# Designs tried in a protein design chat: VH-VL binders against Chaperone protein TorD (torD). Part 26

Target 1, 216 residues: Chaperone protein TorD (torD), of Ferrimonas balearica (e1svr5)
Amino acid sequence: MDEQEIREEVALAERRATLYWWFASMLCRELDSDQLNTLCSESGRVLLDALAEEPSLAPGCQKLRRALAGVQVLATPQLELAADYATAFLGDHLGSAPPYASVYVEPGGMMFQHPHQQMVQWLQQWQLAVSFDGNEPADHFAIMLDLMGNLVLKGVDSPEAQSAQSALLAEMLPPMRRWVTQCQRQPGFYAALAELLLAFVSLDQTLIEGEFSLAQ
Short names: E, the ipSAE of ESMFold2; O, the ipSAE of OpenDDE; V2, 0.75 times the mean of E and O plus 0.25 times the DockQ between their complexes.

## First folded at step 22 (VH-VL; framework fv_ixekizumab)

Design s2 (from q6 with light chain Y99W F101L; at its last look DockQ between E and O 0.84; V2 from the best seeds 0.00; counts 0 for: pae E 4.3 > 2)
Fold by OpenDDE, look of step 22:
Structure s2 (fold): chain C 216 residues (1-216), chain A 119 residues (1-119), chain B 112 residues (1-112)
Amino acid sequence: as target 1 above (216 residues)
Amino acid sequence: QVQLVQSGAEVKKPGSSVKVSCKASGYTFTDYDIHWVRQAPGQGLEWMGIISPYSGRTYYNQRFKGRVTITADESTSTAYMELSSLRSEDTAVYYCARDRGYGPHFDYWGQGTLVTVSS
Amino acid sequence: DIVMTQTPLSLSVTPGQPASISCRSSQSLLYRDGKTYLHWYLQKPGQSPQLLIYKVSNRFSGVPDRFSGSGSGTDFTLKISRVEAEDVGVYYCMQATHWPLTFGQGTKLEIK
């Protein structure tokens, strides 16, 4: 590879990793006021506009924009969104959608199953620490997305990291598809976010397979 | 509305096999796991196994020592339970039940299928 | 396997009076996620079982508020504040914290 090709590959990796970490930061806990403000700011709008340039992401971006608009007109948007987070991801009602891979691929829907064990191994292999909560299952989608972001950067000059990306996607996507379906039962910001995430990860899979390049 | 409709009663000889069907409707079949539970006459409930129609993965009660096979057909939204090497002690009403999810518990049940094993 | 023990095995109650059923597990039913997967079912005469309470204390949809569940660890209780004729049947507790799933023996509730 020449210098220009290397720069382009690095730039693409940085873009991909940034998005993975962006999604991870949105899912690891409820949004604080700063995060919500940033998301609703010009920088947030620019980010969504950039993503919307990709046809497969445009519908998800539009839904997220509408959801954000609905949140902003509320009297206490941050608190309401925090309540939505708790209801969607921490609740125990019919519409709850716990963001753990085990829940959606293991019979019985129990936490701390095979996907968790796999993630523990991968995190150890790649010397990554879980920073969210000591009691949090390792197959929380935010943790999986965080790992993916790191692997994307490492993958610039590591075939092993590239292979690990494929393996992680294979572990992440099937449960995520079912999780998103569950999220869609409760319309709102997090449903929209989940849909956009699935679209992005799906698109990224095609990129890893050499079938697509993300638009700038 | 959610419904689980099971196949009709069966009369079987010892040593034979029986396959009970459970047709699901009123929801997306692959979104929920299906359990099988049986009840001998005048007795309590006994869990047999579970299948995830989405993945095809199964868990079985090892008390049946491999005699139970649970399958699912997405195209027909139907789950099946086959019990082989039938014994008189296998005479029971067999139920399919839908797992609500996020921890096994059964929110909907089939009407039950009586299987009688007699010589 | 986890052994579930219900007491009493039979109960005769005058309509309007309360009823209480105990369920004890041979091991703790607290799972790693902090949840306790103990559920209650009712099987009315000639019918399939139906879900009453899930995860110790949550009433299933359509279940009257006269039904309540409580407990932790290994000891659980189902209470009916005012028994009605429609409550006749066999009540089962079920643990789903450990494979295989296991049921109590059942408690037969009758009306005096």
Scores: ipSAE 0.718, ipTM 0.873, lowest interface PAE 0.8, mean pLDDT 94
Fold by ESMFold2, look of step 22:
Structure s2 (fold): chain C 216 residues (1-216), chain A 119 residues (1-119), chain B 112 residues (1-112)
Amino acid sequence: as target 1 above (216 residues)
Amino acid sequence: QVQLVQSGAEVKKPGSSVKVSCKASGYTFTDYDIHWVRQAPGQGLEWMGIISPYSGRTYYNQRFKGRVTITADESTSTAYMELSSLRSEDTAVYYCARDRGYGPHFDYWGQGTLVTVSS
Amino acid sequence: DIVMTQTPLSLSVTPGQPASISCRSSQSLLYRDGKTYLHWYLQKPGQSPQLLIYKVSNRFSGVPDRFSGSGSGTDFTLKISRVEAEDVGVYYCMQATHWPLTFGQGTKLEIK
């Protein structure tokens, strides 16, 4: 109806999608030097300040800043983050938290199980090709976040894409909560990132649920 | 300390059912899967099934032909295994075991529960 | 179901001597993630089983370094470089690459 309201809806969707894709890029592999430099720059500070204005995101932002500051005083910050990534997500020892939904939902914690199959179907349904290592299971949280960003943008003009957001959140959030809890056993940059991510996705779910409650 | 404490020994008649409990302590119950494994007298180990307490999902060894039901109660941190239509061949010690996750391997086991099935 | 075959089924060893237990699976235990989910357990007399070796060659916490595991594909070996009295019991291999999980028949280790 209102042209200003439409512009605000598009801007919100673009901001939501950008955040989903930012988290996906931060999570899909260890940060490279360019990403680290950007995060440590004025633009990174402005981003985290903006996120922290939301009360539910502020604790995660603070933890992420502290972890980043702690790494920056070391000899090779990017290599320290790569080691943190490997310890947090790639180990098969007690305390590792692999970022795949199958690990936290399917019995035995094996990869390539039902959540993977569901994601393959969704990526095909929405005609998405995610540029990711071909051997990675499709239920990697970074891939789920990337799909969510696409659905957020498509949802501006598609009731089906709007409804699909709720379906994807229902599949993603339960295993993500368990994953984030496991991440906290090894405090560090990626544990802080996972906490902030969960807070963001949880906030987005409540906003979508509020929109659904107002719909007729 | 991680601990799995099972219910006491039971004597059952053929055709009845048994429900064995496994109370977990010393860790967050929903973080780890629980398996059930049995051992007939003088015999080896036989895997029965698994529950993922976080999701409630289960998977059973087909060899039991649907006679096994595994459940979990998060509020009491307790897993249960029910075996129905008991036969004398079901006489065994029944163990619960904690799976660390990320590929099954059992790091902690309950003390075992002897179930005797006799006329 | 994956059949796990252990040899020997019984082993008598003089204290201080080495012991070796073989475990063979009816199918490869290599999973698509590049890992092999083959584990070893020890059940001491009158006790519950305890984890000894996981994923072929990793010793579980508190397991002495005289225990080692090796193998790939379908053939796996548990070795004890020098057997001690406390090592008596039944050793089981278990595969967790395929559902349902399956154990070998067990190998009883005794001191002679």
Scores: ipSAE 0.293, ipTM 0.707, lowest interface PAE 4.3, mean pLDDT 89
ESMFold2 (binder alone), look of step 22: mean pLDDT 94; pTM 0.955

Design s3 (from q6 with heavy chain R100Y Y102R; at its last look DockQ between E and O 0.80; V2 from the best seeds 0.00; counts 0 for: pae E 2.8 > 2)
Fold by ESMFold2, look of step 22:
Structure s3 (fold): chain C 216 residues (1-216), chain A 119 residues (1-119), chain B 112 residues (1-112)
Amino acid sequence: as target 1 above (216 residues)
Amino acid sequence: QVQLVQSGAEVKKPGSSVKVSCKASGYTFTDYDIHWVRQAPGQGLEWMGIISPYSGRTYYNQRFKGRVTITADESTSTAYMELSSLRSEDTAVYYCARDYGRGPHFDYWGQGTLVTVSS
Amino acid sequence: DIVMTQTPLSLSVTPGQPASISCRSSQSLLYRDGKTYLHWYLQKPGQSPQLLIYKVSNRFSGVPDRFSGSGSGTDFTLKISRVEAEDVGVYYCMQATHYPFTFGQGTKLEIK
């Protein structure tokens, strides 16, 4: 590869990783006031405008903007988002959509089984997060997205990390599709975020598959 | 309405196999897991295993030592349980049951299939 | 395997009177996620089992409020505040915290 091609590959990996980490940060807990202010600022607008230029991402971006505008007219927007997060994700009934892969693909929805164990193995293999909350399952979508961002950057110099991206997407997308469908039962900011996330990860999967095809 | 309809009663010889079907209707088949539970005459209930039709993942009660195989056919919305190397002790009513999710518990059951194993 | 022990194994109850069934497990049913996967089923004569109570104390849809469940750890109880004729059958507790899932022996409820 010449210098131009290396710079383009690194730049693409950095953009992909940044988006994976941004989604992870948006999903790992309810937005605080600083995150909300940033999202409502010029930089948030520029980000969503840029994402919306991609046709498959535009519907999610538009729904996210509408949901954001809806909470900004309320007296305490951050508290409203925190309540929305709790209603959407923290219940253990069918009206809630907990953001864990196990809920959607593990028999019985049992936590700490195969999806969790696979993530623990990957986190150890890639020397990420020596420990996290011992009570928190590792198959939370935010943790999977964070790992993906790391694998994207490592993939520039590591064929193993490049291949691991495909393996992680294969584990993440099936449960994520069901998760997003269930999120739509509670329309709002987090349902819109989940829709946009699925569109992004799905787009990234198709781009990775095209890259592998050309390489072979 | 949710319904699980099982195949009819069977009489088998020791050493043979049986395959019981469980046809689901009234819901999206791949959204819920299916368990198999059996009940010998006059006895209690024994869990045999589970399949998640969406992922194809299964867990089995190891008491059966690999004699049980649970499968699902999405195109027909049907789950199957095959029990091989039959013995007279396998005479039982075999039930399929739908898993509600959010921790395994059975919200709907099939009508049961009597399998009799005798010489 | 987790042994589930029900007591009593048989009850004869006059209609309108209460009934109580105990279920004990050989190990704690508290799962790592902080939840307890202990369920109760009723099998009426000639019928398939049906769900009554899930995760210790949650009544399934359509189950009368005279049924209640309680307990934690290894000790659980199903109560029927006033037994009716339609309550006749065999009651089973089941644990789904540990593979393989296991049932209690059953408690047969009859009307005197």
Scores: ipSAE 0.459, ipTM 0.776, lowest interface PAE 2.8, mean pLDDT 89
Fold by OpenDDE, look of step 22:
Structure s3 (fold): chain C 216 residues (1-216), chain A 119 residues (1-119), chain B 112 residues (1-112)
Amino acid sequence: as target 1 above (216 residues)
Amino acid sequence: QVQLVQSGAEVKKPGSSVKVSCKASGYTFTDYDIHWVRQAPGQGLEWMGIISPYSGRTYYNQRFKGRVTITADESTSTAYMELSSLRSEDTAVYYCARDYGRGPHFDYWGQGTLVTVSS
Amino acid sequence: DIVMTQTPLSLSVTPGQPASISCRSSQSLLYRDGKTYLHWYLQKPGQSPQLLIYKVSNRFSGVPDRFSGSGSGTDFTLKISRVEAEDVGVYYCMQATHYPFTFGQGTKLEIK
């Protein structure tokens, strides 16, 4: 590869990783006031506009914009969004959508199953620490997305990291599809976010397979 | 309405295999896991295994020592349980059951299939 | 395997009187997610089992409120406040916290 090609590859990797970490940061816990303000700021708008340049992401971006607009007119938007987070991801009712891969692909719908064990191994292999508080399963989608972001950057110089990306996507996408369907049962910000995430990860998979290139 | 309809009674020789079917209807087949439970005559219930039709993943009761194979066919919304190396002790009514939501509990059951193993 | 022990194994009750069935597990049924996966089933004569209570104390849809479940850790109880003729059958507790899932021996309820 020449110098120009290397720069382009690095730039693409940085963009991809940034998006994975962005989604991870939105899902790991309820948004605080600063995060919500940033998301609704000019920088947040610019980010969504950039994503919307991709046809497959445009619908998800529009839904997320609409959801954010709805949140901003509320008297206490941060608290309401936090309540939505709790209802969507922490609840124990039929409509809840706990963001753990095991729940959606392993028999029994229980937490701490094979996907969790796999993630523990991968995190150890790639020397990444779990940053979640408490006893959270390692197959929380935010953790999986965080790992993916790191693998994307490492993949610039490592064929092993590239292979690991494919393996992680294979583990992540099937449960995420079902998770998103479950999220859609409760329309709102997090349903919209989940939909956009799925669209992005799906698009990224095509990129890894050489079928697509993300615009910078 | 949710229904699980199982195949008819079977009479088998020792050492042979039996495959029981469970056809699901009234719901999206891939959205719910399927369990298999058997009951020997006059005895209690014994859990055999589970399958997720969505992923195809299974877990088995190891007491069967690998004799149980559970499969699912999405195109026909049918789950199957095959038990090999049959012995007289395998004579029982075999049930399929749907797992309702997270935390394995069975909200709908098949009508049961009697499998008789005799020389 | 987790052993589930029910007591009594048989129970004869006069209609309108209460009934109580105990289920004890050889190990705690509290799972890592903080939930306890202990369920109760009723198998009426000549029928398939049917779900009564799930996760210790939740009544399944259509189950009369005269049925209630309680307990924690290793000790669980199913109660029927007023037994009716339609309650005749064999009651089973089942743990689904650990593979393989296991059932109690069953408790046969009869009407006097």
Scores: ipSAE 0.779, ipTM 0.883, lowest interface PAE 0.7, mean pLDDT 94
ESMFold2 (binder alone), look of step 22: mean pLDDT 93; pTM 0.952

Design s4 (from q6 with heavy chain T58K R100L; at its last look DockQ between E and O 0.76; V2 from the best seeds 0.00; counts 0 for: pae E 2.7 > 2)
Fold by OpenDDE, look of step 22:
Structure s4 (fold): chain C 216 residues (1-216), chain A 119 residues (1-119), chain B 112 residues (1-112)
Amino acid sequence: as target 1 above (216 residues)
Amino acid sequence: QVQLVQSGAEVKKPGSSVKVSCKASGYTFTDYDIHWVRQAPGQGLEWMGIISPYSGRKYYNQRFKGRVTITADESTSTAYMELSSLRSEDTAVYYCARDLGYGPHFDYWGQGTLVTVSS
Amino acid sequence: DIVMTQTPLSLSVTPGQPASISCRSSQSLLYRDGKTYLHWYLQKPGQSPQLLIYKVSNRFSGVPDRFSGSGSGTDFTLKISRVEAEDVGVYYCMQATHYPFTFGQGTKLEIK
């Protein structure tokens, strides 16, 4: 590879990783006021506009924009969104969508199953510490996305990290598809976010397979 | 409406195998796990195993020592339970049940299939 | 395997009177997620089992409020505030916290 090709590859990796971490930051806990303000700021709009340039992401971006607009007109948007987070991801009712891979691929829908064990191994293998919550399963989608972001950067010059990306996607996508379906039962910001996330991860899979490149 | 319809009664010889079917309708088959539970005459309930039609993953009650095979066919929305090396003590009504999810609990049950093992 | 022990194994109740069934597990049913997966089923004569209570104290849809569940750890109770004729059958507790899932022996409820 020449210098220009290397720069392009690094730039693409940084872009991909940044998006994975962006999604991870949105899902690891309820949004604070600063996060919500940033998301609704010009920088947030620019980010979504950039993503919307990709045809497969455009519908998800539009839905997320609409959801954000609805949140902003509320009297206490941050608190309402926090309540939505709790209802969607922490609740124990039929419409809840706990963001753990085990729930959607393991028989019985129990937490702390094979996907959790797999993630523990991968996190150890790649020397990544998990600092979300004390007793949080390692197969929380935010943790999986965080790992993916790190692997993307490492993958620039590591075939092993590239292979690990494929393996992680294989573990992440099947449960995420069902999770998104569950999220869609309750329309709103987090449903929209989940849909956009699935579209992005799906697109990224095609990129890893050499079938697509993300737009600038 | 959600329904689980099981195959008819079976009479089998010791050492043979039986395969019971459970056809699901009224919901998306791959959205819910299927359990198998049996009940010997006048006895209680015994859990046999579970399958996720979505992932194909399974867990079995090890007390059956590998004699149980659970499968699912998405194209026909049908789950199957095969029990091999049948014994007289395997005589029971076999039930399939849908797992409501998020902590295994069964909200819908099949009507049951009587399997009689006799020489 | 976790052993589930129900008491009593049978009871005869006058309509309108309360009933109580105990279920004890050989190990704690508290799971890592902080939830307890103990459920109650009723099998009416000649029928398949039906769900009554899930996760210790939640009534399943359509279940009358005269049914209630309680307990924690290893000790659980199903209560019927006013027994009716339609409540006749065999009640089972089931743990789903650990594989393999296991049932109690069943409690046969009859009307006097």
Scores: ipSAE 0.757, ipTM 0.879, lowest interface PAE 0.7, mean pLDDT 94
Fold by ESMFold2, look of step 22:
Structure s4 (fold): chain C 216 residues (1-216), chain A 119 residues (1-119), chain B 112 residues (1-112)
Amino acid sequence: as target 1 above (216 residues)
Amino acid sequence: QVQLVQSGAEVKKPGSSVKVSCKASGYTFTDYDIHWVRQAPGQGLEWMGIISPYSGRKYYNQRFKGRVTITADESTSTAYMELSSLRSEDTAVYYCARDLGYGPHFDYWGQGTLVTVSS
Amino acid sequence: DIVMTQTPLSLSVTPGQPASISCRSSQSLLYRDGKTYLHWYLQKPGQSPQLLIYKVSNRFSGVPDRFSGSGSGTDFTLKISRVEAEDVGVYYCMQATHYPFTFGQGTKLEIK
């Protein structure tokens, strides 16, 4: 690769990693007032407009904007989003969608089994300390997205990190598809965010597969 | 309306096999796991195994040690349990049951399939 | 395998009176996630089992509030505050904390 191609590859990796980390930050806990204000600002509008230029991402962006606008006209927007987060992700029963891969792919949805163990191995392999919650399963989608952002950046100079991206996507996408479907049972901001996230990760998988095809 | 409809009663000879079907309706088949449970005449319930139709992953009760095969066919929304090398002690009603989700517990059960193994 | 022991094995109850069924496991049913996967099922005469109580104390949808569950660790109880004729059948506890999942031997409830 010549020097210009390397600079373009680095810039693309930085944009991809930034988006993975942005989604991780949006998902790891309910939005605080600073995050809400930033998302409602012109910079948040510019971000969503840029994402919506990609046709596969436009529907999720539109839904997210509508949900955000709907919350902003209420008396306490942050409190309404906190209620939406709890309804979407913190329930134990039908009508919630806990954001853990094991819920959707491990028989019986049992925690701390294969999906968790695989993530623990990867976090150790890539020397990442994710201080999310000491007793929380490592297969939380926010943790998987954070790892993906790191692998994207490392992949510029590491064939192992490039291959690891495909392996992580293979573990993340099947449970994520079920998670997103479950999220739609409670329409709102977080259901829209989950839809947009799946569209983004699915698009990124397609781009990675195209890269492998060129390398054949 | 969630419904699990099982195949009809069967009479089998010792040493043969049986395959019981469980057709699901009223929900997205791959969203929930399926268990198999049997009940010998006048006796209690015995868990046989679980399959996740989405992932294809499964666990078996070791006491059946290779005689049980549980499968799922997404295109027909149907789970199957096959029990081989049948013995008279395998005479029982066989149930499928849907996992409620987020930790294993059963919410809906099929009507049961009587399998009689006689010489 | 976790052994689940129910007592009594049979109950004969006058309508309107309370009933209590005990279930004891050979090992703790507390899982690493902080939850206890102990469930109660009722099998009415001629029917498939039906879920009553899941995870110790949660009443399944449509189950009357006269049914309640309690307990922790290895000792669990199902209570019926006022037995009605529709409550006849065999009650099973089940653990799903440890593979293989196991049931108690059943408690038959009859109206006297």
Scores: ipSAE 0.438, ipTM 0.749, lowest interface PAE 2.7, mean pLDDT 89
ESMFold2 (binder alone), look of step 22: mean pLDDT 93; pTM 0.949

